# Ledger of designs, part 288: VHH binders against q84jc2

Target 1, 232 residues: q84jc2
Amino acid sequence: MSKMRNLVEEKFLEFYESWVIQLELYLHQLLIAHNNNTMSETELRHLISKLTTHHKAYYTAKWAAIREDVLAFFGSVWLNPLENACSWLTGWKPSMVFRMVDRLRKSRVVLVEAQVKKLEELRVKTKFDEQKIEREMERYQVAMADRKMVELARLGCHVGGESVMVVEAAVRGLSMGLEKMVKAADCVRLKTLKGILDILTPPQCVEFLAAAATFQVQLRRWGNRRHYVTHS
Key: E = the ipSAE of ESMFold2; O = the ipSAE of OpenDDE; V2 = 0.75 times the mean of E and O plus 0.25 times the DockQ between their complexes.

## First folded at step 16 (VHH)

Design li2 (framework vhh_8fcz_2; at its last look DockQ between E and O 0.78; V2 from the best seeds 0.80)
Fold by ESMFold2, look of step 16:
Formats: structure tokens, C-alpha cells, sequence
Structure li2 (fold): chain B 232 residues (1-232), chain A 126 residues (1-126)
């Protein structure tokens, strides 16, 4: 059971492996670019556009996949256990990305007062949207627990067989609610990313994108090393 | 010891072609993405092209797309850069580089890029 994957999981695993490889190729480009003061603003903007397009492609594929099976994105087979442990509603937690911006500010990136003010406003909005989603998820879980108890009582009275259709309908009801909440979380992620990139200058955007991609790639590497230290 | 040896550079006229080669050793070649980077005279390093470990995915800088092709041969542990329609702007020392999995944080924080090979000079001049 634990070794087997359904169709959605297999298709998205294949997509995600390819998507991460492309992210790694772009990361190499970002690392060269962030160390090169002779790149033009036009060149930097084209590179930033490639990265934002790549991230949007991930969400396009994800949203198609969650329509078929949102549960595949909770404890995903294409992620190692460390990557899964760092997930908040199937992805990076939007408010945490500002810690990366703060770390860059302390070490490599100089921000002017206007940028700092706009980033703080965005941080507050992001946290507010995040908390709204968390409250809705809690309400959903309570409602589903109540509904589940009623359905379990009904199954206990069933004679002659299993109520497969009732269980499948309950699972589909859960899936539709979870799909809406995952999409809402993804929208906060995309709005936060866009907001940060709009506030930062093109060189600062390259620094941020390089750091973000580095973190994602390293999480994957760190999680794999725990299980495959003897792997050459 | 990781070794990357670039070759195939030279003098060529605008519109001409060259094929660069990179021989790799000292690491699991097929596990690593490979890139070509170049350093034009008086400028910093520019990323040119990258190819995934399997060879199934490639990407190119806008300035070379359609003119350059990156290829790898995992059996021979070689990376190639087929260059066509060369322009004077392509004049540079060309290096091959492996994706720096083990040095990602160092490259992100140091502000410098360390050459792994000696590079090969490409000069496009009339």
C-alpha cells in the first residue's frame, strides 16, 4: 500500500521532478547573476520573469491535480519527509518568507526606508490572510468531525454490506472543501511573492529568488542525505 | 578530486561555428546538472546554458538561444556546447561548471564564483 501511488500522484511526481530540475537550472543562472554587477536591468528583468513564470506553472499544474485528488498534496510522495514536515497547507508558509527577506537585509541586501515600510505593510496583510485561512480550516475540521460522527452512526445501522457510496461521498465532500482552502493558501503565496518582487529592485529580486530557490533545493538535499548518506 | 577540462576554443569570424568540449571526472557525472558560463573581457561571469543530469532538460540565456546547443554524453562524461552564428559579443573565456549542490550557501553568501576548470578562449573577430 505504502509503495503504491495512484494516477494523480504518479503524474504529479513526474511533473514535480521535472519542475525541480528546471528550478535548479534557473538557480545556477541566478547564482551567476547575483555575483555579476555588469548585468543590465533588462537582463535582470528577463531572468526574474523566467522565475515568476516557472512558479506560476507549478500552481497551474497543482490546481489541475488537486481537482482530481487534493489529498495527494497532504503528505506528498514527491517530497521527502523533511520537505513534508515544513509544509503549511501543502506549501511554504507565507509569513515565513519575510524571515528570509530580513536575513538578506542583515547580510547582503540594503533596503531604503520606503521599501521597509511597504514590506512591513505586506507582512501584516500576509499574516492577516494566513490567519483567516487557519480559522476557516478550523471551522471546516469541526464541521467535518460532526458530519463524520453522524455518518459513522448511520453505517453502524447498515444491514447486508458496506456503504461504499456513503464513504466515497463523504471523502469527496472533504476533498472539495480542502481544495478551496489549498487554493486560497496558494493565492496568498502568489500575492506575497508578487508583492515582495514589486517592492524590491531587480538586483534585490535576483538575491531573493536565489535565496528562496537555494532553500528549497537544500531542503530536498538535506532530507535525502538523512536516508541516503552512502549514496554516491 | 573534481576535474573539468574545457577545450575547443579558438579564433573565428562572425557568423562562424565552434564546438566546445568539457571532460569531467571525480564525481558522479550523471547525478549533476552541467552549465556553460563565460567571462567576456572586463566583465563578470555570464551564465550561458544548462543541461540536466539525464540530458532531458536544457535552458539557455536569451542572448544565445537559437544559436547555441548544449549536449552531454554521460557514458564518456562529456559536455559540449555547439555554437553557431557567432557574434563579437560571444568573445569570452568559456568554462563548464557543475551545479554546486555542496556549495550553494557559499556561492549565495560569498559574492564570488570559483572556477573549476581553466576555461577555453573563444574570440570572434573580423
Amino acid sequence: as target 1 above (232 residues)
Amino acid sequence: QVQLVESGGGLVQPGGSLRLSCAASGFTFSDNHMSWVRQPPGKGLEWVSGISGSGGQTTYADSVEGRFTIIRDNDKKMVYLQMTSLKTEDTAVYYCARFPYSELWEYLTSGSFDYEGQGTQVTVSS
Scores: ipSAE 0.740, ipTM 0.912, lowest interface PAE 1.2, mean pLDDT 84
Fold by OpenDDE, look of step 16:
Structure li2 (fold): chain B 232 residues (1-232), chain A 126 residues (1-126)
Amino acid sequence: as target 1 above (232 residues)
Amino acid sequence: QVQLVESGGGLVQPGGSLRLSCAASGFTFSDNHMSWVRQPPGKGLEWVSGISGSGGQTTYADSVEGRFTIIRDNDKKMVYLQMTSLKTEDTAVYYCARFPYSELWEYLTSGSFDYEGQGTQVTVSS
């Protein structure tokens, strides 16, 4: 009854499980740092750097994987249904992080006017970039009934070496555009994250990263509980 | 009831070594990440090291990287912290801590940390 997984799915599943565990370990550090404020700015910057490096590692792995099979990420088997439901183009929606910042502002984080202004500018830019990508995705989805897809539909009914090769070629062609869009989305994510971290002070960055990681971990936990998903 | 009991602390000279132990009970040990944290005199709590439930992944604060080693024995429900090249700055009460899955939001919002153990005193002095 379980979904059959291809090699890309299996490899990335293993990677992601390990990656999440590491994130949780970092999260504990972040929470302690956030709550007790015992670390120097230098130490905080190093911690932030560790987290950013960790996130970069994710995208490095992701981009390697999507090069092989981008479609694997549109049915991400390493995510539970709740996580998948919250995904935008194979990841978190960039504009979502501003809600986290807003929450922080309502709690212990005090932003100066200049920061608020810069965040708002970044929000606007991020939304614009999201919309641009969404429009491209829509165009792509509408255009799916093209010659390649028709050929795929036709050949998909046949089993044979040559037919399989043609189908695979068609799928690769279709996947190329998809890969570009996913990469574009990831770029927006990375730019947004960088933008936020550039605006915030080191202590604020730690709070933000803690909040983000907490959200991610809880979303995973909630989803797993709800759908009785167990991970190795 | 969750119980964590730290031991192994003591007085050592700079450059010395200590091994801390933490005995855990009251929860599924292997399913929980564990950390060591410390509280220096007159200072707040500082995270030191963490280890995944399986023991396959570890992480360290920059201040202790290369000097401290965290390990765990899931059969014995123990977590250890091997400390080497100790410095005066390492003087603190050390606590073993379970990853606070159930308290993540509380940690994030309240700024409170509840120690489940009594801690063990480490003093590094010449």
Scores: ipSAE 0.865, ipTM 0.952, lowest interface PAE 0.5, mean pLDDT 90
ESMFold2 (binder alone), look of step 16: mean pLDDT 81; pTM 0.833

Design li20 (framework vhh_8fcz_2; at its last look DockQ between E and O 0.86; V2 from the best seeds 0.81)
Fold by ESMFold2, look of step 16:
Structure li20 (fold): chain B 232 residues (1-232), chain A 126 residues (1-126)
Amino acid sequence: as target 1 above (232 residues)
Amino acid sequence: QVQLVESGGGLVQPGGSLRLSCAASGFTFSDNAMSWVRQPPGKGLEWVSGISGSGGQTQYADSVEGRFTIIRDNDKKMVYLQMTSLKTEDTAVYYCARFPYSELWEYLTSGSFDYEGQGTQVTVSS
């Protein structure tokens, strides 16, 4: 245990543990499917749909939890320290996912030139969107370092009534800003994932989803072996 | 070191029932999610069902959902597949499987799946 947990953290910990266990079971399905050359395109698309629905369920739960306590997602109690160290704005960095595609191209996945071109265009768009979010985050951080807000927070520490109200407004402003930034980052993640799945064929999508799930499962299991994180 | 032993297969008529068993040894059983997979005649491997290490969560292929139930007993280190309302399409060799997290990338990049057990034959025929 690293610290006392609030209600949002406890609830999301329970959700996330269940969600990642289900992801591992989906990974079993993907690993069997990637070795089966007799599966129809319809069967493959159905499996891909199950994976995308599973990811949508994660973001649905995350966005509900962020509305209540966005700070819980910065240094999350449901992730081990290795998983937390790999986070960019509360999740995987969108441009990093193209390294998974590159790794698959070196081993199993054969792409035609049209797919390669579309993936490069998506990579450029993804990097552009990331940079835009990083600029917005910088602007937000500068605004929070505003001297007026710091002065009012310091004053609230010494007095009660009016200063407490100003501190409460500052905290609300911080939470609202961070929530918007996290949702913007998540939207880039979802656009990037959808873009990749739209470019790849169904068998290639299975390979990509398996690689992505493999990375997440390995990161969790390897990090938990170091015993950095306890589960409630 | 790892050993998985499947049993309980046989010949049944359509609509019949069977219960498959998988005895596990050589690894920390409760830490591992387990799956049943099958190989129908002349086809590749199909995933059938999976169960979390604790047994609290399960998944089923659409073709068997509502008819098959996966169960585990961590004290006895057993995985079961209770099959009911069997169809001729369920005819296959059934295997239990695990995917150790440290070997996941090797499984993904490999063109083959190495069985840890011999499997058990299920034949559904009139």
Scores: ipSAE 0.743, ipTM 0.910, lowest interface PAE 1.0, mean pLDDT 84
Fold by OpenDDE, second read of step 21:
Formats: structure tokens, sequence, C-alpha cells
Structure li20 (fold): chain B 232 residues (1-232), chain A 126 residues (1-126)
């Protein structure tokens, strides 16, 4: 039996497919810029700004969508299983980006001592924030067997009349909590990304963004091939 | 093997128009985003325009926005770049480039990307 997608899922699927396609095109720009030593700092910053704007657009859309149905993002039908498997609270793990930076350092990126120090500070902060959110999520998950969930379990799927209102209220309560956590996670993502970009030079930013986009695009492609996923 | 053959370049006066063509073969064309890039004399490679696999989405460098149009024909495996209002600074060798999915990381880390085409010369001069 095929699972029917709700309206939020359908809309966000369409958005995300388009968004990823745009990301791919931006990635091509980044790759070319990465190997163009004649580009001015102004030009590089402009390109970086385009990418950051693109990412901001994603979160704007996401937050609008989660306001309607945050549960859609815990299924994330627009992602393939590989992408989902790599997700932390409906997105990328913030601390992961430091691994990307480390990988780039092993290749062509040369960081000065001051940058290294700042990155380490940011890493520590990011890790702390992640852990805080994880603890909160754990509390939430443990609390699933509370009164509300017991009532949901008792009522089951065959509810009508006044019982429907009770169930809906319970679901809303759960969703609100999840929404808060997801937003918190996204804030950590955005802060981390901003932090990294503030530490890196424009050429390094381009390289970092290219690496991140490469990872995202390839993860999607690999996952799609592996699972024969067709979203549209 | 992957082949990209560019054509349509030439000498044109400022304000003139040219249409570049790229014939692609050796890969699943519709699954690949395509770009035009150019190398001006004495300068590095510059991204000009990109188009998604389906052709539904396009991007342009600021320097060519509103003047250039990228289109593709997936049935014919062709990519085109319609250039209008050409400027002297548009003078360059133009290359058609497929998105290098299999070489992305290598390109990122090593900085080497082998363009499959020979390019086509565009010269804008009065």
Amino acid sequence: as target 1 above (232 residues)
Amino acid sequence: QVQLVESGGGLVQPGGSLRLSCAASGFTFSDNAMSWVRQPPGKGLEWVSGISGSGGQTQYADSVEGRFTIIRDNDKKMVYLQMTSLKTEDTAVYYCARFPYSELWEYLTSGSFDYEGQGTQVTVSS
C-alpha cells in the first residue's frame, strides 16, 4: 500500500526539489570560483552571499512548513533513506561541518593560528548546544508515555465526537514541543554556519561551501541510485 | 566516452549577437546540469551560466544577466548560449561543461577539471 502524502509534504517536496536543483547550480559556480584566482574579494563575497541567501530561504520555507506540520519533517518524504539516515533532528548535524573543515585543511586550506583557535572555540560551543538539545529531546521522548499519550493509546484510531478534540489537542501539544526542538536545532545550524563563515577568508568560504554542497548533492544522488527513489 | 563539442563562436562588434552550441555525448544528458564557462585572455576560468538537467531552472553570472540565455534540448543533447548585447569584456574562449559528478571531490581538492571540449573563441571588437 502506498502512503498518501499530506499537503505539507507535497508542498515541501516540490520546494525542496527545486531548492536542491538550485543548489547544484550554485555548486557549479562555487567550483569554478574555487579555481579562479583572478576573482576579487568582492566577487567572492557576492557569491558567498548568494549561497547564504539560498540557505536562508530553505529555513524560511522549513519553518513555515513545520508550523503547519512538524511531523512531516520526521518522515521527510522528500529525502531518500540515506539522507534521512544522516539527519539529526530533521537536518544536518551541526558538528559535522567541523569535520568538513578538517578535511579541507588536509588538502588545500591553510588556516592561521587565530582561525584555528576560533574554530575550536566554535566547535566547543556547537557541541555544547547540540548536547543541550539532545538532552531536551531525550526528555521529550521519555515523556512520551505521559497522560496525553496514554489517552491517545486508549482512544485509538476509532474516535469520534468529543474524543476527536481530545486527540487533536494531544497531538498539537506534542507537535509544539517538537517544533521548538527543531527550531532550536536549526538555530544551532545557522549559528554554526555563520560562525564558520565569519572565521574563514572569502576563498576559504567558497571552498567550504563547495564542499558542503558537494556532500549534500552527492549524498542525494548516491541515495537515489541506491534506493531507486523518484520524488517527482 | 564523454564528448562536448562547442561551436558558434566568431568575431562580432560590440552590441552584436552570437549563438553558441554544444553537442554532448557519452553520458546521460538529461540527468546532468550543464554550464557555460569562459576564459578571457590572461584571466582564469569564469562561470557564465548554468541550466538544470530538465532545463527548468537557469542561473547566470551577474555580468551576463539579461544579455545571455542558456537553453537546452535534451532530445538532441544540445546546450545553447544565446548571447546578445555583446561587450568587449565578453571576449573569451567559451566552454560547455557538464556537471562533473564523478569528479566533484577531486576537482574541489586538487583543483583540476578536464573540460572535454575544445571551446569556441568569441571575440568582441570594434
Scores: ipSAE 0.862, ipTM 0.950, lowest interface PAE 0.5, mean pLDDT 90
ESMFold2 (binder alone), look of step 16: mean pLDDT 82; pTM 0.839
OpenDDE, look of step 16: ipSAE 0.855; ipTM 0.946

Design li21 (framework vhh_8fcz_2; at its last look DockQ between E and O 0.68; V2 from the best seeds 0.71)
Fold by OpenDDE, look of step 16:
Structure li21 (fold): chain B 232 residues (1-232), chain A 126 residues (1-126)
Amino acid sequence: as target 1 above (232 residues)
Amino acid sequence: QVQLVESGGGLVQPGGSLRLSCAASGFTFSDHTMSWVRQPPGKGLEWVSGISGSGGQTQYADSVEGRFTIIRDNDKKMVYLQMTSLKTEDTAVYYCARFPYSELWEYLTSGSFDYEGQGTQVTVSS
């Protein structure tokens, strides 16, 4: 059975499909840049800027969408099951990117001691922020058994009148809380990404971004193949 | 076996035009984003343009934006690069590039990319 999609889901699905395709195109640029040791720092920084702009566009679209229906992002019909399984609060887990850096370090990327230290500090901070958000989410989930949520649970039992108003109020309350948490998580993602890019040299940034994009593209392809999912 | 065969290169004067072609075989063509890359004399490889599998989305390097157009024909399994207003700095061997999805990590970690095609020489000179 195919899940019925609302307007927010449909719009964001279209956006995301397009966005991922563009990411793949950027990935080609990154991969070539990675292999080209003759590119100037200016050129590399420009490419990095293009990628960061692309990522910012995603969050701009996401935040607009979650204002309309944050619940759509907890189903994420635009993602395959594998992508969803790897999702933390509607996106990638911030601490995961440090594994990307570690992988690169084991290959071609040579970090100086100062960079290693800064990355470790950032890792610690990122983990702390993640945990803080997780605790808030847990608290929120435990607090669900209030009067309003009970009314929400009765959705479909009553038609019209005061009951509908109560249910709507419950949904609004739930959505507001979730939106806050999702935004908080996204802030941690953005801060972490910025932090890493600030620590790495331009060539290292290109490698990092290429790795991240590769992972995202492959995760989607693996998931689609594994679960026979085709979105478009 | 994957094959990419580039053609259409040649000698042209500045301001001239060329149309490059790439014939692809050995893989599901419509599922792959394709790119044109080039290697100027004595320089490293540089990305020129890319086109999505469906052909609905394209990107261009700043240096060629507005002058080059990438298109594809999935029925014929062809990728094209229409080049206009050519400059001397466009002189290079041009390659049609498929980045195999299964080899992305290897390429990233090893830094080696094996082109399936021989490339086509574009020379812009007065």
Scores: ipSAE 0.876, ipTM 0.959, lowest interface PAE 0.5, mean pLDDT 90
Fold by ESMFold2, look of step 16:
Structure li21 (fold): chain B 232 residues (1-232), chain A 126 residues (1-126)
Amino acid sequence: as target 1 above (232 residues)
Amino acid sequence: QVQLVESGGGLVQPGGSLRLSCAASGFTFSDHTMSWVRQPPGKGLEWVSGISGSGGQTQYADSVEGRFTIIRDNDKKMVYLQMTSLKTEDTAVYYCARFPYSELWEYLTSGSFDYEGQGTQVTVSS
């Protein structure tokens, strides 16, 4: 099991490194597009579509990897994933993306009243979805604690193959629940991204995607200082 | 300090070939993703192609895919653009560019590519 986890980790990290390098190449395209006032709306939408597809490809690969071993995506305290729920299920909280929108609005991007209203509605929806996931995690935490207590009692009273099967069932149950929660969080992230791109104009989308790509590329560079599995 | 020197441009007939070169100095070349960009007459800058620091990954604009090849030589600190099947719409000044953006705030304030050279003129005409 642990050997499979190492293989899953290594394969996904190879994918992720390639994925971030491609994102950096897309960033070059976004920055040039930002400064070219002769690009058509159709050309801008095509570039935006390429970025959207690239982000979907990241999650497609991630979901395949968590199907094999979701614990590979948690930190050094793998047997304590409920305590890691505050780190928001292997990534940034979905609503954190609005800090980037807010900073662009203050610096470069002028939004009309209708866009501001729609972005606020989306922010509220995103936070609502986050709260639902947090409540589900709390329910899962209670169920897992109750199951662990029963299994610890069985382990204390029994020695042998029966106790091994109970531990294996508990680990399997934990992995299945965590996979579901990670996918739910990723779905909120994708819905929020799509929602932002639907509200912004094509030139504004280019600025937003360039800022997001810059941030993500820089986080990868900073993350190279750590020898633990990196989640993003 | 940073220097990018483009060369290899010239006048060529439609359907012809040309190889552009970019000599880099003043930075750790292999750490940087590099791009070729071009400025056609009367238009803004247009991204053409890019290559990762190791040279293992490339991207091409749709208009040049299959006709242009980007290559780098990290030992010589060179980037090349091999152009074939040239068309009149490929006429432009071509620039070699790197992206030294290190933080989000620098992007938010600058808003443009960081490139240093004069470029090299490519003219495709009968």
Scores: ipSAE 0.569, ipTM 0.843, lowest interface PAE 1.9, mean pLDDT 78
ESMFold2 (binder alone), look of step 16: mean pLDDT 83; pTM 0.846

Design li22 (framework vhh_8fcz_2; at its last look DockQ between E and O 0.72; V2 from the best seeds 0.79)
Fold by ESMFold2, look of step 16:
Structure li22 (fold): chain B 232 residues (1-232), chain A 126 residues (1-126)
Amino acid sequence: as target 1 above (232 residues)
Amino acid sequence: QVQLVESGGGLVQPGGSLRLSCAASGFTFSDHAMSWVRQPPGKGLEWVSGISGSGGQTQYADSVEGRFTIIRDNDKKMVYLQMTSLKTEDTAVYYCARMPYSELWEYLTSGSFDYEGQGTQVTVSS
């Protein structure tokens, strides 16, 4: 219970706990719809829209919060250690979502050749966008380190207030760059999700959304369990 | 052993009210989200309403929002569905269902698990 947690972390913790509970209620709804062969395409698309709207609400809240403190999203207090360990730039890795599609194809979901081709194209584009972000992040970090090193070296015989200001400016520059990279990663996540949902039929979208929500719920549930109790 | 027992159904006229009850046992009740689902004649199961484990958050199908209220009492391990302004299209067998956290993947791959009781019949006709 760190007293060093800031207002951004406290507000987002409260938001996220509520948001994930609502996701669980949507998951139950998806599980029921998964087996209801009397639902019309319009009804299925309406349910899918509720899920996509819920996910957009998460990013709306997240983007507001990262403007105040992007570092709170690296090692988040609202996630357990397992959830944090699975993060790529503050969220799920876009290319990994295709493993869920592959898993569904091996069980219940049957895709036609046209869908498989479009999913392969989307997978390649997603991986390319991921790699571009990773390269830009590395270039940004190198450029910032180089500028920081030059400034620090130039002040080598003066230590104190000026050195603190230079370090603070470097930290602010890193935070601004991280915010841009996090938003870029989130845009890839949203585009990838939209792309998958556009390729799949409405019943297949329900299967996919149910599987994705199930993975998130199980990761949280498993990571929150403590199986070992020891003396200190 | 998980058990869910529904009651409170009956025959009512359009515009009438009913309160359904669900008695739960065999699991940590307050840790589970709960839903009401219904099966109209000749149709599959339809989700009606859901409530979080704490009772602080609810969701409703568009067709029942404003007319139905889901309530839970964690001390008594009960879930309720307060129904008002009933319509003939609300005629169905009503079941309560718990979120199947430990069986989620099995549910997705093999279909519905039989955790629901016998349900309770609601018939709306004049």
Scores: ipSAE 0.749, ipTM 0.907, lowest interface PAE 1.0, mean pLDDT 83
Fold by OpenDDE, look of step 16:
Structure li22 (fold): chain B 232 residues (1-232), chain A 126 residues (1-126)
Amino acid sequence: as target 1 above (232 residues)
Amino acid sequence: QVQLVESGGGLVQPGGSLRLSCAASGFTFSDHAMSWVRQPPGKGLEWVSGISGSGGQTQYADSVEGRFTIIRDNDKKMVYLQMTSLKTEDTAVYYCARMPYSELWEYLTSGSFDYEGQGTQVTVSS
């Protein structure tokens, strides 16, 4: 049986499919730029700006959708199981991008000492922020066994009349906490990305963005092949 | 074997129009985004336009936005670039390029890109 989708899921699925297709086209641009040593700094910065704008658009849409139904993002129907398995609080793990940078450093990317130092500082900060969010999530999860949740458990599947209102209120309360945590996680993601892009040179930024996009696109494609998922 | 064959180039005056064609073979055409790229004299390869596998989405470089149109025919395995209002700055060898999904990391690390065709020369001159 096909999974029933709500309106938020349907809308975001449509958005995300389109967004990913655009990302692939941007990736092609990034790859060309990466292999073009004659591009001016201005041109590179413009391309970087286009990509950052594209990413900002994703979070704008996400946050709008989360406001309506944050729970949709804890079972993201627009992602395949592999993508979902790799998700941390409804998105990519912020500290993961430093692994990408490290990988690039082992290739042809040369970072000066000052950049290395700044990246390390950012790494430490990012990890700290991640841990803080995880602690909050743990606290929230433990607190879920509160009076409201007990009431929900008591009502069970026999919900009718006034009970429906009680259940909805309880779910709303839970959702508010989740929304807060998801937004916090997204803030760490955005700060981390901005931090990296501020440290790297324009050519290095292009390479980093290309690597990130490549990873995202390939993860999606691998997952789709494995699970026979069809996307636009 | 992946093959891309470009055609349709020529000599035109400023303000003129050309339609480039790319014939693709050797891969599942509809599964791959396609792009047009060009190499001006004495310059590196630059991206011009891209189109999604289904053809439903397109992108253009700012320099060609509003003047060029990229189209694809998945049944015929063709990509086209309709160029209008051509400028001297559009003079270049034009290539069609396949999104190389299976070689993305290689391209990222090797510094090479997939434009295996011979290209087609576009010259805009008075």
Scores: ipSAE 0.866, ipTM 0.956, lowest interface PAE 0.5, mean pLDDT 90
ESMFold2 (binder alone), look of step 16: mean pLDDT 85; pTM 0.877

Design li23 (framework vhh_8fcz_2; at its last look DockQ between E and O 0.66; V2 from the best seeds 0.74)
Fold by OpenDDE, look of step 16:
Structure li23 (fold): chain B 232 residues (1-232), chain A 126 residues (1-126)
Amino acid sequence: as target 1 above (232 residues)
Amino acid sequence: QVQLVESGGGLVQPGGSLRLSCAASGFTFSDHAMSWVRQPPGKGLEWVSGISGSGGQTQYADSVEGRFTIIRDNDKKMVYLQMTSLKTEDTAVYYCARFPYSEMWEYLTSGSFDYEGQGTQVTVSS
């Protein structure tokens, strides 16, 4: 039997489907721009800005949704199993993007020494931040058998009004901690992305964003094909 | 074999209108977003407009926003570009483009993309 989706899941699913479609169209722009040596830096920066705005829109929607139900993002029904398997705290793992940069460096992207150094510094910082969040998550997971969870387990079998209120309070308490961690993770993602874009030249940014978008789109397509997932 | 055949180009005066057509075959048309791109004389390829597989979403370059309209007919496997208020700077060879998913990464790394169509010439001149 298929899992019944709650309202938050349904809304975000619709949003995400639309968002990914738009991302694909942006990808077309990026791919063409990547091979257009006649584009000015101003034009490239404008395109980069469009993409960054698109990504910001995602996080705006996500953060609104997690305020309502952060748990929905720990079983993201809008993602296929492959996408879910690649998720770190409800999104892409920040340190992963450095692998993309590395791949691009092995192809056409030529980084100057100063850029390489800055990227390495950013990599180290990103990894540190990831680990910090992971430790916090671990603590949370270990401590999950606390008073609130015990109360939830006890009262979850009752349907009375007062019991329901207590259960809801317990769930809110749990969700609050998760929401904090998810937001922290997202902050690391955003900082990492910004950091990379600040280090790269506009043409390199376009290439990087194209690579990232390609990866995301392909991951979704591969996963959907593999698992016969249809969300529409 | 994938085929894209563009048509509808021609000579038009500034302020005029043209409608480009692209006939697609050889792939699952509705599963692919389509774009129009153009190559002005002496310049590189420029993205013009894109439309999602279902046709429900569209994007336009700033230079053509409000003047061009992209639409598609999935039953006929056609993509269209309605161009209005044409300007001299719109002069270019126009191509419809499918970005094969399997080749996107290669395109990024090699820089070569085979546009399957011959394109259609649009010339805006007084």
Scores: ipSAE 0.874, ipTM 0.957, lowest interface PAE 0.5, mean pLDDT 90
Fold by ESMFold2, look of step 16:
Parts: sequence; C-alpha cells; structure tokens
Structure li23 (fold): chain B 232 residues (1-232), chain A 126 residues (1-126)
Amino acid sequence: as target 1 above (232 residues)
Amino acid sequence: QVQLVESGGGLVQPGGSLRLSCAASGFTFSDHAMSWVRQPPGKGLEWVSGISGSGGQTQYADSVEGRFTIIRDNDKKMVYLQMTSLKTEDTAVYYCARFPYSEMWEYLTSGSFDYEGQGTQVTVSS
C-alpha cells in the first residue's frame, strides 16, 4: 500500500498501462484477421508492421527511461508478480518466443522444411547471444559485490567529501554499464522477433503475433486477478 | 448467456452519417474490450474499431480513422459506432464483438469462438 515509487517508475507505469491496453486492442485486430481469407498479403504485412512498431515503441520509451534510472527496471513495479517471474534482464527472455512457435506448430501452423531449418538456426544464435549476455552480467554482479564490501568498510570507519565524490562517480559508471547491458539484451529480443517474422509467411506472422500477445495479455490478466490456474 | 444485439443500420448515400448501437448482456461488460467488425459483400470479417473496457483507449482501422468514432457506456452496457463521411466501401454487415479472454488459446490453436450477434446491415449507395 505505502510502497515508494520514484518519478521514473511513475511515468513508466503510466506508459506501460497504456501500452498493454493498446496491445490488447491490436490483439483483437489480429484475432479477426487470422480468420479473414480475403485479406491481401499487403494488408497482412501492414498489420504486422503495426505490431512491430508497437513493440519498438515500448523499447524506445524504455531506453529513454533507463537513461534516467536503470535500477528502476530491476524488480519492476509495473509488472505483477507472475510477469516479474518471467523477467530476465528487465524483460522477456529472448529464447522464450520459440516456445510459442513450437506450440503453434503442434496445433495450427504448418512449416515447410526450409522454415524449420532457419528457425532452428535462429534459436541456436539467440541462445548463444543470451549466454554471452549472462556471462557479462555475472561480471557486473561480482563488481557490484566488491563495491558493496568497499562501501561497508568505508561507512564503518571514516567519512569525508572526497569519499562521497569517488562513490558517486563509481555508481554512475556502474549504472551506465548496466544501461548498456540492458539495451544489448533488448537488441537480442528485437533481433529474434525480426528473425522469426522474416522466416514466417505473413499469415503465419499474424498467428505468431496473436499467440505472443495472447500470452502476454493472459499473463497480465491472470497475475492481476491472482489466479494460479495451470492451462496451456 | 452472452448476448450482443446490433441495431441502427440502414441505407444511406455517400457522405452520409449513421450511428450503430450494440446492447450487451450476460457478462461483466466493463471488464471486456469491445470491437466493431464488418463483413463486406464477398469478403471475410474485417476489424473496424476497438475500445478498452474502461473506454479510455481506442483504435481504428486505417480505412475508417477520422470518419468513425467508437463510444461505450458502461452504465447502460452499450457500445456505439458513430459513422460519418460514409463511402460505398463501407457497405457491409456490422457486428459487435467481445474480446474472447477465456477462449483465446482455443481460438488460436483449434478454431474460432464467436460472440457476435446477428449484425446490422449498412448499405452506402446511390
């Protein structure tokens, strides 16, 4: 109830609420489109473009906010507990989207052999990029722990204006490094999304985008209502 | 039992105006995003406009943006489509549609679940 929120968190919470509601409306559009046999390939590509633009708008707003306070995005207050449990470096783990493709392939989407091969190659590359980022994050975690030990020793012994200036400069440097790392993770997310959409046909892209948005909307709805229903 | 009842269609000349209404019952109306969809002659369903459960956010198809306005009244459980500057391309049966929260996965993986009413015919001709 009496949880503190800084200005960056408040502004982004308002943005995120609007963004997810707009995603829901786009999802309704996708659901109608997937049953329209008379839509042209151009019309489908236009709808796909609206969805990719919507996802890019999320990252544009996020990167602007991260420049002000990257730490506000770790343990985000605008996500419910279920959404936070799925968060990896301030967002969805990039490789998770392949589970959605696999799910569609089992039931509705028929992929030709060439598409399957390209998707597997993309999945491997995405995992490689994830592991590279995870190793870099581990180095930052060690650096943060070392700085915490130095800070505790300094606070327990002596105080001075010179020490405050050194600490502030080091914290700013670490925050800038975290910002770069979060943006690198976001670039993997966008690259993976683009890669999938490039491999799939326009009707398959509509199916994929609808599935991804459905999962995100359901996850938010279930988490907000505190439902613990297992369903797939 | 979910019910959606559309009304307000008719014959109108190009450039004219029309207001469609949809009365909703059988569900918690304010919890659901709503859309207008249409079926032009010989074509499949085409999404026209959508509105959030609270009414605070809307979206429009490019072909109707600036000409159509979606409005909801949660107290009366109504959704409306105010249409202006009508064109012959707007000729269609118009349906009110509820966002299918509970059947979304079944809808995507196995088939469609339809919460549409009988629709209301809009004919733009002269």
Scores: ipSAE 0.655, ipTM 0.881, lowest interface PAE 1.4, mean pLDDT 80
ESMFold2 (binder alone), look of step 16: mean pLDDT 82; pTM 0.849

